# VH-VL binders against Coenzyme F420 hydrogenase subunit gamma (frhG): the designs that were tried, part 2

Target 1, 258 residues: Coenzyme F420 hydrogenase subunit gamma (frhG), of Methanosarcina barkeri (p80491)
Amino acid sequence: TNKIKIGHVHMSGCTGCLVSLADNNLGLIKILDDYADLVYCLTLADVRHIPEMDVALVEGSVCLQDHESVEDIKETRKKSKIVVALGSCACYGNITRFSRGGQHNQPQHESYLPIGDLIDVDVYIPGCPPSPELIRNVAVMAYLLLEGNEEQKELAGKYLKPLMDLAKRGTSGCFCDLMYDVINQGLCMGCGTCAASCPVHAITLEFGKPQGERDLCIKCGSCYGACPRSFFNLDVIPEFENINEIIANALKEGESDD

## First folded at step 3 (VH-VL; framework fv_iscalimab)

Design k2 (from i11 with heavy chain S99K)
Fold by ESMFold2-Fast, scan of step 3:
Structure k2 (fold): chain C 258 residues (1-258), chain A 118 residues (1-118), chain B 112 residues (1-112)
Amino acid sequence: as target 1 above (258 residues)
Amino acid sequence: QVQLVESGGGVVQPGRSLRLSCAASGFTFSTYGMHWVRQAPGKGLEWVAVISYDGSNKYHADSVKGRFTISRDNSKITLYLQMNSLRTEDTAVYYCAKKGYLPWYDYWGQGTLVTVSS
Amino acid sequence: DIVMTQSPLSLTVTPGEPASISCRSSQSLLYSNGYNYLDWYLQKPGQSPQVLISLGSNRASGVPDRFSGSGSGTDFTLKISRVEAEDVGVYYCMQALQTPRTFGPGTKVDIR
């Protein structure tokens, strides 16, 4: 009988000159609108008035020198049952970590952190931006994990496990993660997007496959977020072969049952 | 197949400058980061500097920062270490190295001896 | 900087007997991705260093299976199951978690 509250929280930089690599996708609004019947209160939250939420989708990195933003992310954790870091800036810091030092707007030096450096995060959806389909699937599975029947909760737990395990690895995304999850698994296409995305030029493409320079890697997660193969193809799991149909049936069941 | 050949070492007096070179072959030099590592006589290994594949990013160990500068010329397929204000404690064999995540791509040159003495 | 220590600093082994070298780091080398950023190097007399083991336990190409690396966090071990004459040299552990890379003091392995 309970309905899930899903909120979208957008963290911003201190000066407005920082462009978030986890930009809000307009498709996310449409996906949330299409699934509004699953939500008692759908909130696209502003940072000032953090409501209680069952699932918080948090974009962007946090400016440590902006005390209000630090307070808001901590309040989000307190008021949310499940916190999802949405996009590579929220997961790994991305853009802000490609400066090894450097000062902006002296006298103050600004530090922008992934949200997991300040609060505990339950689920990671890396990407720059993540696919709308993945965001929809995670939101629906989080709903089923909280409010579904026993079979639905088991299914949701299986679906979310890879993304929950990714969150347990922490806020540093390095070429080693790409090597483990993609290259050593035989999933690499040799497209070179990881090398092109590296802000410190620590990744090269040779012999048809990328290689990383560990001593130059600042662990910003850009390569992982930019990789088209870094997101697991969960449809390969037999239970998720018909993921679109599974989601559609869950929604129809909630629509008609008394 | 992969070869790294250092040159430019020798005997120099304290306070002088010296430039080391490392000629690379057997791989696409312009796509790899490169390192300098040194070893004082009878002592262990000490990492000195690293440079990105395009030369846009560099890091130097604190012991040499401000005195040594790593650089590269991809058109000449050569890595350099410019050493200024040399001290007696800089006396060491200097190795050029190419590193990678795959262990079989970790290659070191033969080394070049730099002796700083008065 | 991360400080690396090794024990013993010198080891003499009868050919065919096992050898074990310990390496400790001043802080954990276990990264959030589950890897230990520790490499093992061998420097044979008169030669440049060569990599033996990377990321804690992964043998380099051409390295015999009698060499193995183990451990996690701050405590690591290199084992040679049966030492041969060609294994003589100085063994170094090295952390690759933080720049600058730092080496242990080395362990000299001799026969007899």
Scores: ipSAE 0.093, ipTM 0.557, lowest interface PAE 6.0, mean pLDDT 76

Design k21 (from i11 with heavy chain W104Y)
Fold by ESMFold2-Fast, scan of step 3:
Structure k21 (fold): chain C 258 residues (1-258), chain A 118 residues (1-118), chain B 112 residues (1-112)
Amino acid sequence: as target 1 above (258 residues)
Amino acid sequence: QVQLVESGGGVVQPGRSLRLSCAASGFTFSTYGMHWVRQAPGKGLEWVAVISYDGSNKYHADSVKGRFTISRDNSKITLYLQMNSLRTEDTAVYYCAKSGYLPYYDYWGQGTLVTVSS
Amino acid sequence: DIVMTQSPLSLTVTPGEPASISCRSSQSLLYSNGYNYLDWYLQKPGQSPQVLISLGSNRASGVPDRFSGSGSGTDFTLKISRVEAEDVGVYYCMQALQTPRTFGPGTKVDIR
């Protein structure tokens, strides 16, 4: 009887995640219209209070010295069933970990934190920005996890598990996560995208294989988000190679609320 | 075979400068970050500095910051440590070291002795 | 900075007997990827250090299987199942989790 309530909570950082969501195909627009109410968006509506939400998509990092932002993120956790950190800024702090002016971050000055340092996060969608396809897939799977039948809930849980496990690893993203999830799993194809994405040049190549220098890494997660072979790439999850068909079928055949 | 050979060590008076070199061979030098580690006579190992593969990023231990500068020349396949305002407590064997695919030091040079005395 | 401590600082072992060295860190070396960023090095008299164990428990290439590393978080152990004459030297643990990299004070192992 109730529509799923999806809220967008915008903290500091980029707005690319919202642009990516808006650029998705007709299917996602239909989900927002037919299955979900977009109830909170600081950038799009004159809203003063954080409402109850089924799924909160939170983008951007939190300025620690801004007490209002800290309170907003804590209220979001209390009022949401599922909290999704959307984009590398929300997951890892990304470039916002540098002090203003591009220098090292100092706790005595302005500090920007990933949201997981302040609240528990259920799902990570890394990227800068994440792809529209990934955002759509997570939104649909989150809906099915809450309102789907037993088969759909199992499918959604299976799809979201890698992103939920990523959230449990915490707010420090580094080359070592790429090493664990991709390189040590034999998935690395030697493209060098991780090295090109590293803002502090902590990743080097030998014969097409990336090598990370721990002491140079600022733990921003950019290399992980840029990797085409990480577990949020559809090719790495064989059961979901036809995710577009799975989503279309779920929307067409589901007994869920419209 | 991978080899690192340090040179430039010697006896110098306090306040003077000295430049160490580390000649690398047997691997693609321009793709690896490099480190300097020192060891005072009869004492333990102490990390000194690191430099990125292209030389754009450098970090130095607090004890040497502002006095020592790590650098590299990829065309000469050589790592450097410029040591200014030397103090008696800088007396040590200086090793260059590289890490590989994993973060541990897989190769070390043989070391070069720097003695700072009056 | 992460502070590393070792115990004992000196150890004399009868050849063929086991030896055990402890290493402790002032903060956890267990990272979100499941690895402990602790390495063990051996420095034989008059020689450069050489790696024995990486990432807590991974034996380096060419290192005899009598060497093993264990532990997690802040408490780590290096074990030698049967000490031989060539094992004489100073053993160092090192954390590679953050800059600056820091070494333990070393454990001197002698025989007899």
Scores: ipSAE 0.000, ipTM 0.425, lowest interface PAE 14.8, mean pLDDT 76

Design k22 (from i11 with heavy chain K98R)
Fold by ESMFold2-Fast, scan of step 3:
Structure k22 (fold): chain C 258 residues (1-258), chain A 118 residues (1-118), chain B 112 residues (1-112)
Amino acid sequence: as target 1 above (258 residues)
Amino acid sequence: QVQLVESGGGVVQPGRSLRLSCAASGFTFSTYGMHWVRQAPGKGLEWVAVISYDGSNKYHADSVKGRFTISRDNSKITLYLQMNSLRTEDTAVYYCARSGYLPWYDYWGQGTLVTVSS
Amino acid sequence: DIVMTQSPLSLTVTPGEPASISCRSSQSLLYSNGYNYLDWYLQKPGQSPQVLISLGSNRASGVPDRFSGSGSGTDFTLKISRVEAEDVGVYYCMQALQTPRTFGPGTKVDIR
């Protein structure tokens, strides 16, 4: 009736995101039964037909030289109402952007792109892997955005806005995303993880704070995905301090005692 | 198919200005960083400037800093180099090149010749 | 600025024989991710440059396997196992670790 169709589409790499989703125990099973039909867990290897979906959780990056993968991701966009890039590989390409092909006798560089370079993406969930709690919260909020009442739709819109804004800043994160979401918000703890993850040495620490050499930034998003404060920011925003309790109570309300 | 086509070169007198353009096609221009690289006649390659994918970040070589300004218009899919206060030593073939999610230059334009002489 | 040097600056090779070009940087190009941010480009007479090797040793798409890159830190080598007529041109190394990006002076390869 008012259930939404959720599909999990796996491209290349990023297997940890599936583990995070699976770690959402009985609560996630109950929400899927009551509010969503999880009909499709698509490993696109061996899949000939991509179904209609309300929400597509897409994990992994797309190898540009693999023509079938490029066509599959484009068909996923056409058949989905909401496309969610799940994990750093899907959001930013992560280290896979520098993957070397040809492990046999003729090594060649292969191009692994974030899905946003090929299709429009509605929501980014960065992380390597993202937390099970964040994945659950996004799934619930996506449901409420589509099928909730007016108050629930407003809450869902507010919760998802940072992740939607991240997706709309471009197909990949740059150091500027850390500035906007973490550093300028006073959430940076000076740990240096962003600098250590940058493949082109575009980030240095000056007096314990990251400073980007932005002209060297290749827009890979590795720094954002590696930042322990970035994708957990939603859980520390004051107006969402009870979000886990709100979601847990929604799950309890739907639970049968029989 | 990826193409980069430079234009705007020509003969110009010292102290004057010239604007170069690089028209891109065959890829999503707005996701790639863009560079200008020049080559004086019979000499090697010299890096001139870079601009980030969204135009928010720019860097220029010390030899042209304050005189040249790199810019881009993602809606027109075009890269620019505004060259002011031109000197005879700016005489060179100017190439545009792309770098993006990969740090090396995977595609170059054919170049446009700028000659600064009286 | 990182200074790049190449040796030799000019090389004449008998067709079918190997060629080797050295590139040195004034600072280490090895990053914490294990990659060397050193690229090799070929400019054939009258043409724009084209990429041959990226990240020290990664052969670019479409580049024949007779080309190989090696080295780490400050010392790098481009080798051509068997030089062919189409390989004539000027070879440049370039560092992509720090801005400004800098090129070596180029090595002109010609055949006898």
Scores: ipSAE 0.000, ipTM 0.406, lowest interface PAE 16.8, mean pLDDT 73

Design k25 (from i11 with heavy chain S99R, light chain Q98E)
Fold by ESMFold2-Fast, scan of step 3:
Structure k25 (fold): chain C 258 residues (1-258), chain A 118 residues (1-118), chain B 112 residues (1-112)
Amino acid sequence: as target 1 above (258 residues)
Amino acid sequence: QVQLVESGGGVVQPGRSLRLSCAASGFTFSTYGMHWVRQAPGKGLEWVAVISYDGSNKYHADSVKGRFTISRDNSKITLYLQMNSLRTEDTAVYYCAKRGYLPWYDYWGQGTLVTVSS
Amino acid sequence: DIVMTQSPLSLTVTPGEPASISCRSSQSLLYSNGYNYLDWYLQKPGQSPQVLISLGSNRASGVPDRFSGSGSGTDFTLKISRVEAEDVGVYYCMQALETPRTFGPGTKVDIR
């Protein structure tokens, strides 16, 4: 209906797979729908026709043994101008890499991969779950990067650069990413969420700060995805102080073109 | 002040077992991962093993895997290295090492000598 | 496993003269976060090792500014601008990028 074609793509599991992937997307749908009727919600288990999209928000990991899911993610890349990996499962595989291992009543050789192992990804939004506001902001800024005026393209580029740089680091995450992006930047508040999320107990807190045993780290990205302060720097930049109003105005301006 | 004090070294015959201890003080032992590093007389440093803060995760060097086991007792504030099926090439000074929030070893013990000979 | 090599294996210097030690790794130690996971340690005669340089170029607390680390990827250098008597010992590089951690063979520095 409007100018912005934003698809929300949820990856399906393997045939016989009982693992439930991320399930907190209603906030994103409501926020975007209230503004511009822009959201196409695609579940690959239900829909086999992948539409053309300006921005694809792809959630979940890919079961390698499900040939149809592998083809669907490749088709999504082909039909989308910008692909965003949404959530820690899409970015890093996270706990889905381990959820099928060792279960006696399930196939032992099922493999779940982050989407970046199969296709090129432009933007990462790690989190479990990411905030609906951040997801909305990234989706709109990605659109403005493609179709905005010169001032909007410059603003969108500045906003997305940290998340685009994160995508360039690839599908391996580690405690060292928290050191680089959060702890060494003075952003850590000592909440302990990173330590609680670590499946191999390589992270602990002392003196209010996390420490990580790099030698025990399996580079799954769980700690980074769980950190509430990873993208705090975006809110500190003066030109983003009114980001919510900037985005709301961009969406309302698009609607008035009816 | 942080201190690491190793003990349990000595002279043993090949095929025997020995257990090393590392007593820690001056920091909250139960929140840090711990390492063992060894040095044969007149030779360089060789990493041996690591254990997580709660003892739930461990890694051993291939040269000792299956023979050595790292463990800890947080209530006793002590790190251990159980050495089974000792070989002459295991002769070395064994160091207990702690790291901080950053990846380098910020404290080393003074070491304990293990000599494996007939 | 990552293999570490050092050159030279021994070095004798006159007090006040500079010294340089090379360290090479069998694969890149530059991680995607921009850091080189290479550390330098000094072991003085009869003592335990002590850290000098971390993350390629970060001088450890209390280490004199005559020590400096440089390099990236697979080729690293430790430089001492003016060697003093207290600097005698064996210098080791160590990679901390992956498990197991591996040390170079060491470089013995003596004073004439």
Scores: ipSAE 0.243, ipTM 0.681, lowest interface PAE 4.4, mean pLDDT 78

Design k26 (from k25 with heavy chain G33S)
Fold by ESMFold2-Fast, scan of step 3:
Structure k26 (fold): chain C 258 residues (1-258), chain A 118 residues (1-118), chain B 112 residues (1-112)
Amino acid sequence: as target 1 above (258 residues)
Amino acid sequence: QVQLVESGGGVVQPGRSLRLSCAASGFTFSTYSMHWVRQAPGKGLEWVAVISYDGSNKYHADSVKGRFTISRDNSKITLYLQMNSLRTEDTAVYYCAKRGYLPWYDYWGQGTLVTVSS
Amino acid sequence: DIVMTQSPLSLTVTPGEPASISCRSSQSLLYSNGYNYLDWYLQKPGQSPQVLISLGSNRASGVPDRFSGSGSGTDFTLKISRVEAEDVGVYYCMQALETPRTFGPGTKVDIR
């Protein structure tokens, strides 16, 4: 009857912050709750203290001038065994206050930061929004990395390694990562989704293949998160063909044990 | 400070060869496809060829296919057009161009004149 | 290949009067991201072509607001609200959706 503690932490407490995953929040809770009955949801609007967690799924960027939000993210790191940055705002942040040709009513000196600029982050899941299935898979694999048997720990480490390596690259999601990890590896299908997702039109298509200008890249990771052949679509990687069965078996253990 | 500078044009007899060069500066050359476009005297623009960022893919207009070959040297930051079996109808100003989907990233050189006459 | 056509092929305008140039593509230039991959170029006498408008309606730096691009799919229009002497030249539309890139035949704009 030992349960894992998975927390969902919403860090967007500042007016004007882009919260990329609000619509996905209920879907994530339902997926995890249906399988494991283990979900906590924490928002900055709640008066709750931050509990101990095995895995913290943190979405949104942090307003540096909001001292409560800064302390909340530090407390989350302290009380969590694994911290997952969920979505492009948490991974790469750096939200602008100004519309083209104008200024917002907020103080101009406010700063919004990805969580990795304030705390150590173990796993990145870029996207806007990431799929609920990927979030479930990462949460389960993070648990198995901590509490699984030796074989499960090895598999979980292998599954999470690409997303852990992405976190080690820091708070910049460069188009160059797509070039090195997908296009130059011969995995690109020429679908153009990366070009369509780029907010600054840094990616052009020739011969059905993407080509990019690094000087235009704002390092938001949108192209990488949208790519069907990237690490965020792990079901297309041959060595993880059995991942759904492995996850199903891990979740059934809680129900079959007396 | 983006510049594209074409060279190698001149007067040549039919059936001969020329190699055009385009020296690029002021942008990350190795991440962009590059194009050659020509314009015959008093006529409109005609697209000639394109090459992918790494040189692995090339396309040539049907009018020049089999005679012209586009290539690039990313270490020298230079684009080339090898023109073989030249015909009088190949007489044109040849422009080197980088396309961009935003206007401030679409750049053209000054062109180099190729005259094919007997 | 995508075929581009322009109308009219030549236009003479009294200074200060408006001008319109039409461009038509043989297939839709509207991509799944909601952009039309059509660019407008101007070639002034003795000069290299220069981009005026990209992605259907985005004006290049330094291009006056009297120039505007509109349209979607297969039918596009370049409008000049008040033609001035420096606007003389040949205007080309170009599709940027697929390879090979293709230009319209050009529209020559002169002042009366």
Scores: ipSAE 0.007, ipTM 0.445, lowest interface PAE 9.4, mean pLDDT 75

Design k27 (from k25 with light chain L55Y)
Fold by ESMFold2-Fast, scan of step 3:
Structure k27 (fold): chain C 258 residues (1-258), chain A 118 residues (1-118), chain B 112 residues (1-112)
Amino acid sequence: as target 1 above (258 residues)
Amino acid sequence: QVQLVESGGGVVQPGRSLRLSCAASGFTFSTYGMHWVRQAPGKGLEWVAVISYDGSNKYHADSVKGRFTISRDNSKITLYLQMNSLRTEDTAVYYCAKRGYLPWYDYWGQGTLVTVSS
Amino acid sequence: DIVMTQSPLSLTVTPGEPASISCRSSQSLLYSNGYNYLDWYLQKPGQSPQVLISYGSNRASGVPDRFSGSGSGTDFTLKISRVEAEDVGVYYCMQALETPRTFGPGTKVDIR
């Protein structure tokens, strides 16, 4: 079986996205064992140079003043077939835009950009952190998109389309994305997670619905990334009702019987 | 019913100060950002200032920055605009507004006239 | 600041006939997320302004379907398919892309 090479590249910000992937220990073991090699990861594999990858999961934002980080992200794009922005920091810059820098061997860094401002990104997985199940599903579907048969490629393209469309919208998120994708679609649960995530306190709940203040919104995408209903809901797409079974069946293609 | 009632307008000489108030009712005031917008006699609308629901974040238009200060008192359910160093070009009807991304939650007060004249 | 212009500045319409108002911005209001940050407001005589259309084409709650917004980038149009007596007032476009928000000069709509 040909394994897909999946790498994790950490730029700046929290490691919650990697923790989410690690928390899916049975799924991660299966990916490593049957379908993928993790070749570049700060916690799982110690390599000092960015290798060739089929899928790069990139989390965190890029400090523009850090020449090495800027070169690393460009090298990642060059060496990867599919680049996934993992988490709200990579997609939109998020809370890292408010970082004043910490204790460093070098001077304080003040300019942090989402990775899409420096390179082309194929897929967005917003969240802080995204669920382990979503990360696994995207990784497997990216594999099928690259190496699957024609039906598997069609299925994978259909599954990834919403996340690829998010990437095409660019590196600026806003409350209006929740309004159009979630609230106006009747998907909002009134949970208040979007309001709690807003660093400039531009979102509040009233009558069970979030209300955003445009003039105070810095379009960082935190609210969209934090929303549990902003993610692709497979229950509304009949073909994906049993996603685990679909993945298992797709990956058993080509096996020989006794 | 949602109501916003402005008060504190009047005639004032250039260089003096005036404080506008906006009394809110019919909604949970402490959960909304609030705005001040003005309209000079016979002229169009001009945005003046905004304040977050908890008062922690504010913005003022360049034309009034350093002279005007938006504030709020959530316990009194009142929005304020402190206007210092008034100029004749500040003459306008001042509206307070509750606005946001969701249009069904947008409301404007009736306005209060401020005339700056020698 | 982004400068907004409108044309015409005034128009008189026979009841039941259509009306069209143009709005132009000095810079594109089409943001990287694909939305146009352009709102339309109506100020009826003796009343405060009220929102009609947000994001270029999305009609506000309670606004009749005879109102429609179109356009993208720097050029936007508000159309009223059949003007009624209650539609008399001053119409303003407003950019919501950047702070400070800026309004157009307004278009006064009267009926014959």
Scores: ipSAE 0.378, ipTM 0.744, lowest interface PAE 2.8, mean pLDDT 79

Design k3 (from i11 with heavy chain S99H)
Fold by ESMFold2-Fast, scan of step 3:
Structure k3 (fold): chain C 258 residues (1-258), chain A 118 residues (1-118), chain B 112 residues (1-112)
Amino acid sequence: as target 1 above (258 residues)
Amino acid sequence: QVQLVESGGGVVQPGRSLRLSCAASGFTFSTYGMHWVRQAPGKGLEWVAVISYDGSNKYHADSVKGRFTISRDNSKITLYLQMNSLRTEDTAVYYCAKHGYLPWYDYWGQGTLVTVSS
Amino acid sequence: DIVMTQSPLSLTVTPGEPASISCRSSQSLLYSNGYNYLDWYLQKPGQSPQVLISLGSNRASGVPDRFSGSGSGTDFTLKISRVEAEDVGVYYCMQALQTPRTFGPGTKVDIR
């Protein structure tokens, strides 16, 4: 079995995404032992070199005033085959991207950028933190995309395509993205998380559904990153209704012997 | 290399209008906020206006609010200042200034002189 | 609005002697991230302003070591250890903590 090298690269902010991955029970152990080596699981601020990786799970935003961090993220791109932005800070820069007061969209204090503003990102996994199941699924599908047979590569490409397309939309999220991806798709559950996360109060709930005002939106992505439905609920995608069985089979949790 | 080139200044009568332009080069204009700063002859620097990278947010100094409007056209890589109802106290050299994600102005244009005189 | 004041308003310095310029803000420029949002600019005769010091004490690229910034909160100082002919001009402090950005009145430095 060809093991892939998976590294966890932490830029700045809380490492909640690592806790989420660690909670994936025997599935994580099998990924580490059977399909991947976890070669790097430390913050970049604490290390002197970045190793070669097949898949880099990059958490946190990049502090622009810290030149070393900017160089580190660029080196990570060069040394990785697949770069995954893990969590809302890496995908969208979180609320820290913009200065308080909202007089303009360029920050007046220390600036934190989503990693996609500095390097090309292949896959987005938004969330704060993302679920351990989603992280496991992406890691296994990335493995199958690199090392699977033709049918597995096609399935993996199909599974990752929405998250790859999300990365291609860029590092600026707006309420309009919630309209297109969640509300108009019938996925909104009326939880109000988007309204609570908005730093400029551009989102109001009416009859349990969010309404946004474009003139107030600073496109920080906080609402999209906080939405539990924005990274696709696999239960509502017909092609992936058996995803848990597919993942279990790929991880070879049952021993087979001829 | 970063360059900011202002134009549109000149002598105008009180109550008239004038539009200043700032042509940018050497950086990705659409990703940076832009400012206008002015300096009356023999006096100090005075901040005039700011516009966000995408044009969605604007702020004007109280001394020019309601008369001046900052705008930009990212497709033309140009910053503008529309000046209406000009007064003699608006006489100044007008600079466009760029700051990055860092808070200080890392580059200034050469300035364009606006003289409001009867 | 944050009001900025400078002293002295003018200085005439013999070449090679030190110079010191003070800047005071009407409210603290120290932000919760630990930085003082105060910058120093130099405007040489007939030229546009240029940055000298950012964030209280960070010397800009290409600026000689003889320039230094210090202070915190509301009181800041720009020091030139030995003034040279090329240092003639008007020095401005500016707060970048909040909009509107505000400048001090300027300190004119001449040499004998």
Scores: ipSAE 0.000, ipTM 0.381, lowest interface PAE 16.5, mean pLDDT 74

